Miniprotein binders against a7ua95r516to809. Designs and how they scored, part 3

Target 1, 294 residues: a7ua95r516to809
Amino acid sequence: ASLSLLSISDLVPDLQFIFFWMSNAIEILYFIQQKSPAYMQTIELMDDKAGSKESLLSATISANEEAMTILEEVIMYTFQQCVYYITKTLYVVLPGLLDCNPFGTEPSSEQCRRAAGVCVCAVCVMPEAVRRVVSVFQTTSDLLQQYQVHSEIQSQMFAYLFFFTNVSLFNQLIDKGPARGWFQRSRVLQIQASVKILLDWAKGAGHNHLAQKFFAKFCSTVTILASPPQQLSQMSWKALCAEHPSLKPVQLHRILTQYQLMAELGPLPIWQPSSEDEAYIYRTVDLLESFENH
Short names: E, the ipSAE of ESMFold2; O, the ipSAE of OpenDDE; V2, 0.75 times the mean of E and O plus 0.25 times the DockQ between their complexes.

## First folded at step 7 (miniprotein)

Design v1 (at its last look DockQ between E and O 0.88; V2 from the best seeds 0.00; counts 0 for: oily stretch 30-48 1.62, pae E 2.0 > 1.5, pTM E .712 < .8)
Fold by OpenDDE base, look of step 7:
Structure v1 (fold): chain B 294 residues (1-294), chain A 80 residues (1-80)
Amino acid sequence: as target 1 above (294 residues)
Amino acid sequence: SPELRELLKEAAEILREAIELAEKLGDPELFRELLLAIAKLIRLAVWLKRKGDPEILKEAKELIEELREILEKARELLEK
């Protein structure tokens, strides 16, 4: 109940604080890494006045080790906190993506209407459900840029967020799709269009490779489900496995089985799993993706 | 707490200035003092979950004073 009210905008003040310290910690860590060797050398070159040099060196080494350790811990902690808050927000908005009809005249977001002009920005023309998801990613991107977070950390952040999004959407589609009619071709086409908008945003934001990599499983699922029966019925199990390597045999089997039911197709021998895959198609534990495998 | 956040922000600003000055000076003692101050600051920043703890606020204020002293030392060294 309380999670449904959580918007990314509500988290911005907390996220700003976390990003501030994450960025500062990275900057300070870099400073220490760059300067410590020179300072140690300087101490080593000092005249040995009655053991003061050794004591100073030892004390400086100890202080350096402590500072480095704490900084690394803070960077890791702040990263985890960012991910935690952002993924909570994603968890709330992602289900809306599966129910979205991007072909409908959904009213433009109220926020852009309050600006005296029709904002024609790429985000404002998006369906509301897609816009909400994109807003989470865009806000994250904006904050990362605002605080000049190191590019590697930015990449890691988006990698995880895309991973999380893929797992969430995939699991929801597989688990709830049949009951909610998401496997119906018309609904699948809506989902496909919505995901394309998200992927186009990711491409525009410079994360095309990451998006393609981490959304592969969900995209493969949607692609299969969006395929016309005449086309898909001509594809063998082996061909589908080769075309969609991101899908486990159990996942592909489930998708095809549900597709067959939805399309009222009789048993298709061509979709019969290979003898090698036959043992794996019943591993239901592998059906849904885990959030821990990242 | 908003107060703690502001104190930590202030501390970070003072620290940045001190780092910049220390980088120019190349003084190993000053560097060591900065490392210790960094460790303290970051520890306080992580403990932000203890919102409103008067002890943490006190520690933050003390750290700001330490950082000011370090900064002043750095300034004095640059003037020599």
Scores: ipSAE 0.372, ipTM 0.770, lowest interface PAE 1.2, mean pLDDT 87
Fold by ESMFold2, look of step 7:
Structure v1 (fold): chain B 294 residues (1-294), chain A 80 residues (1-80)
Amino acid sequence: as target 1 above (294 residues)
Amino acid sequence: SPELRELLKEAAEILREAIELAEKLGDPELFRELLLAIAKLIRLAVWLKRKGDPEILKEAKELIEELREILEKARELLEK
């Protein structure tokens, strides 16, 4: 059957129900983990009567194993369902990040407008495209807090959402960038500014370490593309690989090729891949990232 | 279905109350009964997208009765 997803706000009722059960399953699992050893010890210390001690112990062990198994499965299932719904909304809004101009005249706060000379910085104004992405992340954070989901699960949720965001942005930039003009320097600087706003949100939300870890590939790409030609031309292939370990040889090669075209540079001997890497730079199957790796 | 979702939420509330009482007691048989009820409740909750089958609704109602019995046992143990 066909389904339509509009926005994160349209999904909130379903997400509330899924988070309700995820949170309950986690709390129940914690109860069992915390109390099971004490109950088992109590049974073992009981005075043994006509098989009641051994029967109770055996039945309790069996019930414990069954409960733990199904709770772990439900936590995984509900986590995957949350990720499924949330990433569908992210998929819709993420492309706008690559097309927006964060230096534009998007609506700003009333306070910034009243202080006209002080608050006209484009970085202080959140573009609509960035706002849409932040809204997904913020709504997710609010729901996780509302249902008191364990902090470790909250971190795993955002780790995957940042992973998904990185893969989506990287793949679109690499695949559609030439046709969309996204490799032009002015456009790269706009993309860099938009991503900075998103990273600032992640830092303020307490997820800086996760964002730094899972955005590495996309951020490396934008950093290279934003570099002045005089600086980048001084770096060898080996140095670039060392500075940007998140990029595969085929990915780095593609990025440098687009940079050469944009900067009107001819082939540079210093960017010639090592013999080991030369076998890999034409492996187009390795160019785009998989959403299943994290 | 909406009816099944509400029944399962009711069951979860009863279970949470029973767990709170069980934590104060330390009774091994009550703990075993809770473990079995937990497994039943969570299995039913996993089937939320299977549509409101009348047989599943019957199982949810039976589970609520089972959970109320467990809660009553816990309350009686605390009165001692």
Scores: ipSAE 0.446, ipTM 0.818, lowest interface PAE 2.0, mean pLDDT 82
ESMFold2 (binder alone), look of step 7: mean pLDDT 76; pTM 0.681

Design v2 (at its last look DockQ between E and O 0.38; V2 from the best seeds 0.00; counts 0 for: pae E 4.9 > 1.5, pTM E .645 < .8, SAP 72.939 > 70)
Fold by OpenDDE base, look of step 7:
Structure v2 (fold): chain B 294 residues (1-294), chain A 80 residues (1-80)
Amino acid sequence: as target 1 above (294 residues)
Amino acid sequence: SPELRELLKEAAEILYEAIELALKLGDPELFRELLLAIAELIRLAVELKRKGDPEILKRAKELIEKLREILEKARELLEK
């Protein structure tokens, strides 16, 4: 099936299976960790029948370590598989977020229309493109809760998903933004509104800190681009660097250069990089974010 | 297969009890076998889902049967 047709709903049965075993593996691991020490003590307290105790203890320790290792591997593997499938779905729906006009009368999603009752849930009132992205995260959250996955694992998963989302959106905006008109103020304001809806969802879902942390780069980019020319032209390079520390010098320079072109501003000496940053603004290899840095 | 998923789910539900029973019985060999079998079962279940490999399916079935045998042994020991 072409990646373009893959919805999170299509993956739910597979994800359910993976989450089931991930949760079970975590639970079994925890159970072993809690019960094994008492069991080992029981062996240690047994009468030493001619060296059998030490051999038995050693064998039991070895088996326990092996089982624990296998369970940890399963947990890691299932985690990676979940992330893999979910990020594939995100990859498909994320571009729609950049093209979304949240201020437009987009027709209500067909799914909400089929429910005889006007679902006034926060998700149902979202623009379709935003709703699709949120649906991926919500489905993930629902599955994690359904299978009672440990909170730390949930946090790690959302951290990665937000990271992935930020990288994807940032790279698309930087790379394709000028050509697609995403740097136009009107479009930027649409993007900003769409991202705000996503961030509000994340806040409501209890992931506010993670969302703020991992979306910082994309949000900074959008904030700069959404700034009125009169305001942004008064900000120095140093001030912008300080206000947007998540952006590398090369990234900030690119954003400002494209902003200047879009706004038909002449060269602004105030945006000139510092002598310290001047060498870094030409490092094009650092322009786009890497998915490997997580 | 849906059948295997159901078998694995059922196995998972029984496995905690089996581990508790093994701990109660104080049979270290049974406990060791159960731990290893459970871990392997979970691993195979995940692999089976990923690859759909008939060989993995065979191994999983064999392991499930082994687990059933171990569980039955544990039950027999508890009745004594």
Scores: ipSAE 0.221, ipTM 0.673, lowest interface PAE 1.7, mean pLDDT 85
Fold by ESMFold2, look of step 7:
Structure v2 (fold): chain B 294 residues (1-294), chain A 80 residues (1-80)
Amino acid sequence: as target 1 above (294 residues)
Amino acid sequence: SPELRELLKEAAEILYEAIELALKLGDPELFRELLLAIAELIRLAVELKRKGDPEILKRAKELIEKLREILEKARELLEK
């Protein structure tokens, strides 16, 4: 048998190690920063006998700066390793969001999902593909809290994880969508529902503003594709650009082209790009997003 | 492995004490040496988890013993 797929539960021991050392490095860095002013003041109040005050002051400044540099490097390294392990897991599980059907559960499960104003979370109604992605985010959140990682570092980590998720989903949809049938309206509505579950998780976890910011490109794409033809055909190119500023001209043009094919619409004059944008709609190097960009 | 994890937790506790002592001593070389040793421990532990190489575990144990020696030096300097 071949190697098994990488799962987040298999990585927990590695992540526990990395989060432990990252949290310790942050605490030591903070300790040095808080002690430095007091230590400097103590040296300033010393008697100047034998000129040792200036030597001790210089050595203390040098040691603090060296230590802070090393700790910042350790924090950067451990942060990058966390991101590496977690995004490797996300890369494997994210495509399944595009293939799953969140509406295909038993009627009793559908009733639980649709119940009243209270969203009843029954694990058995969540598609396996969505559950795998949520599990990665939830496990990451639990570990960060367990090791009491500074809240700013937690936010930076989820900002990158949401950025990575958006890039991965967007690129897969644009690149493989025609071959996979993902531009069909019923399919787009299923994708939209699956992403809503993920966004609801982010809101409940306290990361709503990050999710809103970093999923904008993918969500705009799905919103356009889910729009009824009568409604969308009334919106000009200028209006669509203004409504969806996260999309580059080449990206919006490609999405509208796929929409026209799926809806069996002919070219619409009001979707013609402006003369300024016309220069950019054929830059295929700008179509897919870079995982290293912004 | 659980052995490496326990050793690195011990190293973090030793380092915290040594940093506090080094700040009292004003000895920048001791402080720098301790932090470099911890950074190397992190690198070795990550490589061990990735590759499972027993040689890396041996090097990590040696580095922890070096950290203990440095802490002993710091204690002796504070006693005079």
Scores: ipSAE 0.147, ipTM 0.556, lowest interface PAE 4.9, mean pLDDT 77
ESMFold2 (binder alone), look of step 7: mean pLDDT 77; pTM 0.679

## First folded at step 8 (miniprotein)

Design w1 (at its last look DockQ between E and O 0.61; V2 from the best seeds 0.00; counts 0 for: pae O 1.7 > 1.5, pTM O .674 < .8)
Fold by ESMFold2, look of step 8:
Structure w1 (fold): chain B 294 residues (1-294), chain A 80 residues (1-80)
Amino acid sequence: as target 1 above (294 residues)
Amino acid sequence: SPELRELLKEAAEILREAIELAEKLGDPELYRELLLAIAKLIRLAIELRRKGDPEILKRAKELIEELREILEKARELLEK
């Protein structure tokens, strides 16, 4: 287990093993699904010397079902193992996105320019905290493509990785934000810029729809916190709920309360919840997201 | 362990040979035997990596030998 807490590069041999066997399991499962009718028809066309054709057909169906069951179980297990290892790496690197200053990173480092002759440094452009997260996603994408994992499985894996990323970032922001000063506008703008780099990676990798879907809660939170007080103060509770449907009432209320405290604003009548929502803003069990409800 | 590493390498090579032959095979009985053996080998390779106890090692070696026999029959059939 201690090896899985290092960088994603240290996990590549284990991931290569798992992806190889998972990819082969998927290939055979697909083959059985597509080719079984032809083999069943071949059995039906056989000359039946001892009346054993029904027995052969039954045995073939049973063997296909057993093989498919085994393969489905292996695919589920190997998928879970990949996700487990990759998310352990993400868990270590994701907090850095919240402390990162992407505006202070420029492609002008002396070492990078000298080594390349001309600056070619996409790596030098990204702050290290963002680079570590992107590296996990990029390495995962490269391995999935290298082993020719079925595109639906690739999409499901990134759906879960984006879900995990959203839950991790959102929970840390809500839970640790007051103590860490992450609700201050200068920090929120830096967080927004760092996350944009990550979203741009997802778009370039062909996962834009998944990122838009699964990052919605965290992105809504950052959008609210990045809003100027003059603009946000003009929006009613009802309007904010309508614009940010991914946020539960307790979450929206907590975000607005923290915004008010950090911006040194007094209570705003326009942000009072509707009578319908008042019961829900105190549901503290609903404040943090669960990693289990994907 | 060196024995485990060598066995997993052998399993991977046999697996790829078996899959490629299975995709060309037309005989229902040999197809059935080959596909089930392939599925069991994949499961066993995962178990071998997780824990390489002597029982799993023995089953893997036996399954690889069964696959070799099936592959020989399949090659002969396809040459006809």
Scores: ipSAE 0.702, ipTM 0.909, lowest interface PAE 0.8, mean pLDDT 83
Fold by OpenDDE base, look of step 8:
Structure w1 (fold): chain B 294 residues (1-294), chain A 80 residues (1-80)
Amino acid sequence: as target 1 above (294 residues)
Amino acid sequence: SPELRELLKEAAEILREAIELAEKLGDPELYRELLLAIAKLIRLAIELRRKGDPEILKRAKELIEELREILEKARELLEK
């Protein structure tokens, strides 16, 4: 069964509808928050005609509370739906990022917005697997901008998407990496280059801080694996922990163990966990990242 | 349905105009009516995603008429 690779383009109409309502709801909520106090004051300053003022005030407060509650629900719901659709698309395209060779020459994408024919723009020169991932993020960015979604919501959206991406890539690398040869230095360098392209995109899109924060675990893993054996073998467990604080002891231990196997290095005493961390390196439940912690 | 989506867009446009007018008028009664209409619109929008119910289309049309009435009231108040 050819799982018809659901493209982000197929979801655009649904996403547009969701973003439309999300943006509208945010705008209306903001309006209510800004104007409600003035309206309440206006009611309070009205002539008290036989208790009508108090009734009107109470009714207005109630209506305001109801409207705001519903708006908040809509914002939350639309946000969750956006995340659901986008992450579903990411789930499909992210594995390709680990298998791609970014140093190869690939044809330009037909999806390039800039030129008829062969385009040499930054997106068109990207490897196809990287371009597919970037396309999801770019489409999301474009839609958020098109509907003028509040900057805070945009930041939250990208924070979650980067989180999801990091968890997905990290878990795949840790779980499947040894079997797929992704721990081989040459393959790691390819992965590192691919991730750099994604990070460069995020920087260009104004999300540099978020990308650095939420990709920290995956980047740390790739950095360690990309390190030459001569350099990495000189680093102590404590030094590695200090340099890669995003990694849990169990994660670092797994990475180093797999690195040793891949590089055919014997046991290195310098990588022995500290007495403090020794109890934690066996916590296999903490090895893979959870999607629920965000 | 595409029809329902278009109706909701229309409702949103009417609502935006009504909000702008309400802001200019500062009328508390109009403001209350607008809040109630907003609540109804959003409820309908949420329900549309859950069930392709033909009843929702009817409710959407009714809401658009309500919003038009609010907008007309706002316009009348501005002309006074």
Scores: ipSAE 0.221, ipTM 0.692, lowest interface PAE 1.7, mean pLDDT 85
ESMFold2 (binder alone), look of step 8: mean pLDDT 76; pTM 0.671

Design w2 (at its last look DockQ between E and O 0.79; V2 from the best seeds 0.00; counts 0 for: pae E 2.7 > 1.5, pTM E .601 < .8)
Fold by OpenDDE base, look of step 8:
Structure w2 (fold): chain B 294 residues (1-294), chain A 80 residues (1-80)
Amino acid sequence: as target 1 above (294 residues)
Amino acid sequence: SPELRELLKEAAEILREAIELAEKLGDPELYRELLLLIAKLIRLAVWLKRKGDPEILKEAKELIEEAREILEKARELLEK
């Protein structure tokens, strides 16, 4: 009950604090890395007064190493804290993405920064469930930009968030999908449209490659389930494996089995796993994705 | 606490000035001292979010005072 009330907006003050120190630590670390050689050269060019130069050089190296270690710890800690808070928010909003109907008309969000009244911006026309997810990512992006966090750290942040999102959505779809009717073609098309909106946002935010990479499993699952029976029934197991390399054999087998049940298709010999994959389709431990593999 | 907020604000100001001064510093000894102090201060500032540890607050105050002294030395060096 209490988790349903958690908004990303409630976490902004804490995130701002964390991003501030993360950015500063990165900046200082970068500064040290860039300036350290020049300082060492300066010491090397100094007059050698009775071994003082070597001692000073050693002390400077040691200080740089210690400072860099401390800064790296701060960066890692702040990064982990950001991920913790953001993923907690995502955990709350992501289930709504699977249940939403993106083809309906919903009122514009009051959170739109662009207009007084009814806004027709890309965010305001999004379904509420999609908008809530996008809002988490957008807020993260805005904060990272506001504090001018290094691009590599931004990429790592979004990589992890997309990974988490993919794992969460994939696992929910595989585990709860049959019971909730998410494997019905009409529902799958809704999910596909919702995910497309998210991917379009990621593309617009400059994270297209990361989104394509880390959403591959979920997108592959949705693509298979969205396929008309007439088309999918013509694809062999090998062809499906080749087209969807992100899916493990056990995952593909589960998807196809559930598809057969949903579409009231009898067993299709063409979907029979290869002799090579036959041993792997029973590895139920590999069915759901793990959050620890990243 | 209001005290913590003020301490963090001061830490941020010290950090900004420290970065600027470090770019201009030609003294490797002063650079070393400043660098270590900045790193320790940042670490403490991040840990101070744990609102409840009086020992951390005391340590942070001590580091800030030390940082001010080092910054003053750095300023004096640059005026020279």
Scores: ipSAE 0.115, ipTM 0.622, lowest interface PAE 2.0, mean pLDDT 84
Fold by ESMFold2, look of step 8:
Structure w2 (fold): chain B 294 residues (1-294), chain A 80 residues (1-80)
Amino acid sequence: as target 1 above (294 residues)
Amino acid sequence: SPELRELLKEAAEILREAIELAEKLGDPELYRELLLLIAKLIRLAVWLKRKGDPEILKEAKELIEEAREILEKARELLEK
């Protein structure tokens, strides 16, 4: 089945199926790995008068290997299917983060007033665009926990979802930002606030380390763009590279160029790339990030 | 496809029982059979959802019948 859906809620039944069987495959794989030495020892202690011991041992080893191969195939396939369907949903909702205004949210908003007496979480006051992204992450987290998926697989899932989110937001900001006005300082501050809400969700969900690691490029970009001109103009190219190691030279150069245009600054000598970086600022093939995990 | 939903429900029930029995059994031959059964059931459930092919449905029904026979043998062994 192909699940190209706008809303994560429409995806839940298929994700429930996938997580159920992935979780079972993982559990059985670990069971085989833990039990295999004990069962082989049991065969070693058996009588061998009819030669059945050797045949049984060989058959048991072969069965273990075949079962583990099958289960590993299932785990890989189901993981890839989860990633595929969830990221298709993310791809649709992520651009809204760049357009929303989190500062316009009032505690007494119409949504909170309509839910009077039941407004018990930050979701009620969250901008709709941010809420849609958080909903994808929260639904994924809830399903992974409901089906008791191994914690390492849950971490790998969120590592990829955060990686995908970072690449999607960064590429769209760099590629469409000039035409959409996303480099205006007021817009950058709004984007920064929206990203903070996502980071707070990740921290509360126990994924702070993963979020810090995989959002680094987009967060560095927003941090630079949000800096006051008096502060940023005092930082050399070398200092900016050291503060933001996740940014490639071509990316940092593009960000500073957009910053100069929006802050109405002329070229700054202190932002001249080092001689070793000069060749890299023209590598337009390195400007946008790949969704491939290499 | 009500037939597909019933097969998947039955596969899930067989899987749960097979895991329980495999953990309790000390019989290496039956452990081997349950292990392969469990792996094949999981793969079949995942692949069956992806396609509604009548040949895959027939294969699923045959595997489920084989699984029921193995589980009955395992239950008898545990009663001893």
Scores: ipSAE 0.343, ipTM 0.766, lowest interface PAE 2.7, mean pLDDT 80
ESMFold2 (binder alone), look of step 8: mean pLDDT 76; pTM 0.661

## First folded at step 9 (miniprotein)

Design x1 (at its last look DockQ between E and O 0.92; V2 from the best seeds 0.00; counts 0 for: pae O 3.0 > 1.5, pTM O .560 < .8)
Fold by ESMFold2, look of step 9:
Structure x1 (fold): chain B 294 residues (1-294), chain A 80 residues (1-80)
Amino acid sequence: as target 1 above (294 residues)
Amino acid sequence: SPELRELLKEVAEILREAIELARKLGDPELYRELLLAIAKLIRLAIELRRKGDPEILKRAKELIEELREILEKARELLEE
């Protein structure tokens, strides 16, 4: 079936429903885990009435297991549905990050334009393409907070969203970059600035650790491509691998090849792969990342 | 749709009461019955939103009535 463009604001009612019931299921699961041992002990301390104690204990254990299983299934289903809807909107807005110019973009609204004479706000100065992505993350964060979702589930959700974002941006840059001109140095510097705005949002939202972890591959790519030729040409293959451990040999090799073309450097002996890595630089199956491996 | 929204509000209200009573309840038999009803009702609320099928609506109303009976028994025990 054909997909339509979908904004996060259009999904809020559905997400509110899903987050509400996911949060309730989590809270009740936690309650069962904390209180069930006390009820089991109560049954074990009861005087046996013609075998009724054994039957009651067995039934209580079975009921606890069934209730916990149902709740765990609900949590899994609702989590997957949230991720599905949110990543569907991310899929639509993420490519714009690679095309935007954060240095020369006018304010995103007339309200920010009118206020520019006296003050500006960070959201109003933010490029529209970056603002669209931040809006998805911010709306998700607001909903998780509104429904008081357990912090571990909040972390798991943002871990997946950042993972999805990294895979999407990295794959598009590697796959479409030559045709779209994204390897030109001026474009790479614009991309780097846009990503910094996203990372600043993640830090301010309390997700700095997750962002550092899951954006590492895309950030390493942009960092290499943004490096001055004088600086980068002094780094050996081994040094680059050590500096950018998130990149597979085939990925690093491809990025350096693109860098050579744009910087007009030609082959550099110090960028020759180590003996151990040489077999892997041509594995095209390893070039792009999978959305299923997180 | 409007009828479904009203039913889901009723489910949310009865679940809040059920959780409050479960925290206070010391009777293992009623605790067990309450937990199962709560878990099944949450799953059914998800199914109602997804499908909105008349048979699921009937099951939801039946489960709400079952949960009300359990809550009544629980309230009586707590007032003793």
Scores: ipSAE 0.371, ipTM 0.786, lowest interface PAE 2.7, mean pLDDT 80
Fold by OpenDDE base, look of step 9:
Structure x1 (fold): chain B 294 residues (1-294), chain A 80 residues (1-80)
Amino acid sequence: as target 1 above (294 residues)
Amino acid sequence: SPELRELLKEVAEILREAIELARKLGDPELYRELLLAIAKLIRLAIELRRKGDPEILKRAKELIEELREILEKARELLEE
């Protein structure tokens, strides 16, 4: 109950604090890495007063290592805390993405209605369920930029968030999809459109490559399910494996089996797994994605 | 707590100045001392936010004073 009320906006004050310290720690760590060699050289060029030079050098190296270790711990901790809070928010809003009808006239968000002018920005025209997901990512992006977090850390953050999103959406679709009717063509097309809006945002935000990489499994699943029966029934198991390499054999088999049931297709020999994959299609442990693999 | 907020504000201010001074420092001893103090202070600030432990608060205050002394030495060196 309490989680359902949690918005990304509620977390902004805590996230701001965390991002501040993360950014500072990264900046200092980078500074140490860049300047340490010059300082070591400075010590080396000092007049050797009876072993004082070696002692100072050793002490400086030790201090540098200690400082870097502490900073790395702070960066790791703050990164984990950011991910923790942001993924909690995502967990709440992501299910709405699968139920969203992007083709319907959903009322514009209350926030855009209060602005005297019809905001025609890309976010304002989004379906509410998609906008909520995008808002989490946009807020994250804005905070990362505001605190000038190093680009590599920004990339790692979005990589993880996209990974989490993909795992969450994929697992929900595979597990609950048949029961929720998400495998019906009309619903699949809605899901596909919603995901496209998210991917377009990611592209506009400069994260196109990461989005394509980490959403590959969910996108592949949606692509297969969105395919017309006439087209998909002509594709062999091997062809589908080749076209959708992000899917494990057990996952592809599950998708095709559910597709077959939904489309009321008889057994299709062309979808029969290869002899090499036959053993893998029964590995149900590999059916759902794990959050631990990142 | 209000005390924690004020401490964290002070830490942030000191940290900003320390970063700037560190960039300009040419003394390797002061550089080393400053870096250690900054790193420890950042750790403590995070820990204070997490735990709110009075002992951590005391330690943070002590470290702030240490850092202020280092910064003053750094300023003096840069003025020469």
Scores: ipSAE 0.063, ipTM 0.567, lowest interface PAE 3.0, mean pLDDT 83
ESMFold2 (binder alone), look of step 9: mean pLDDT 78; pTM 0.694

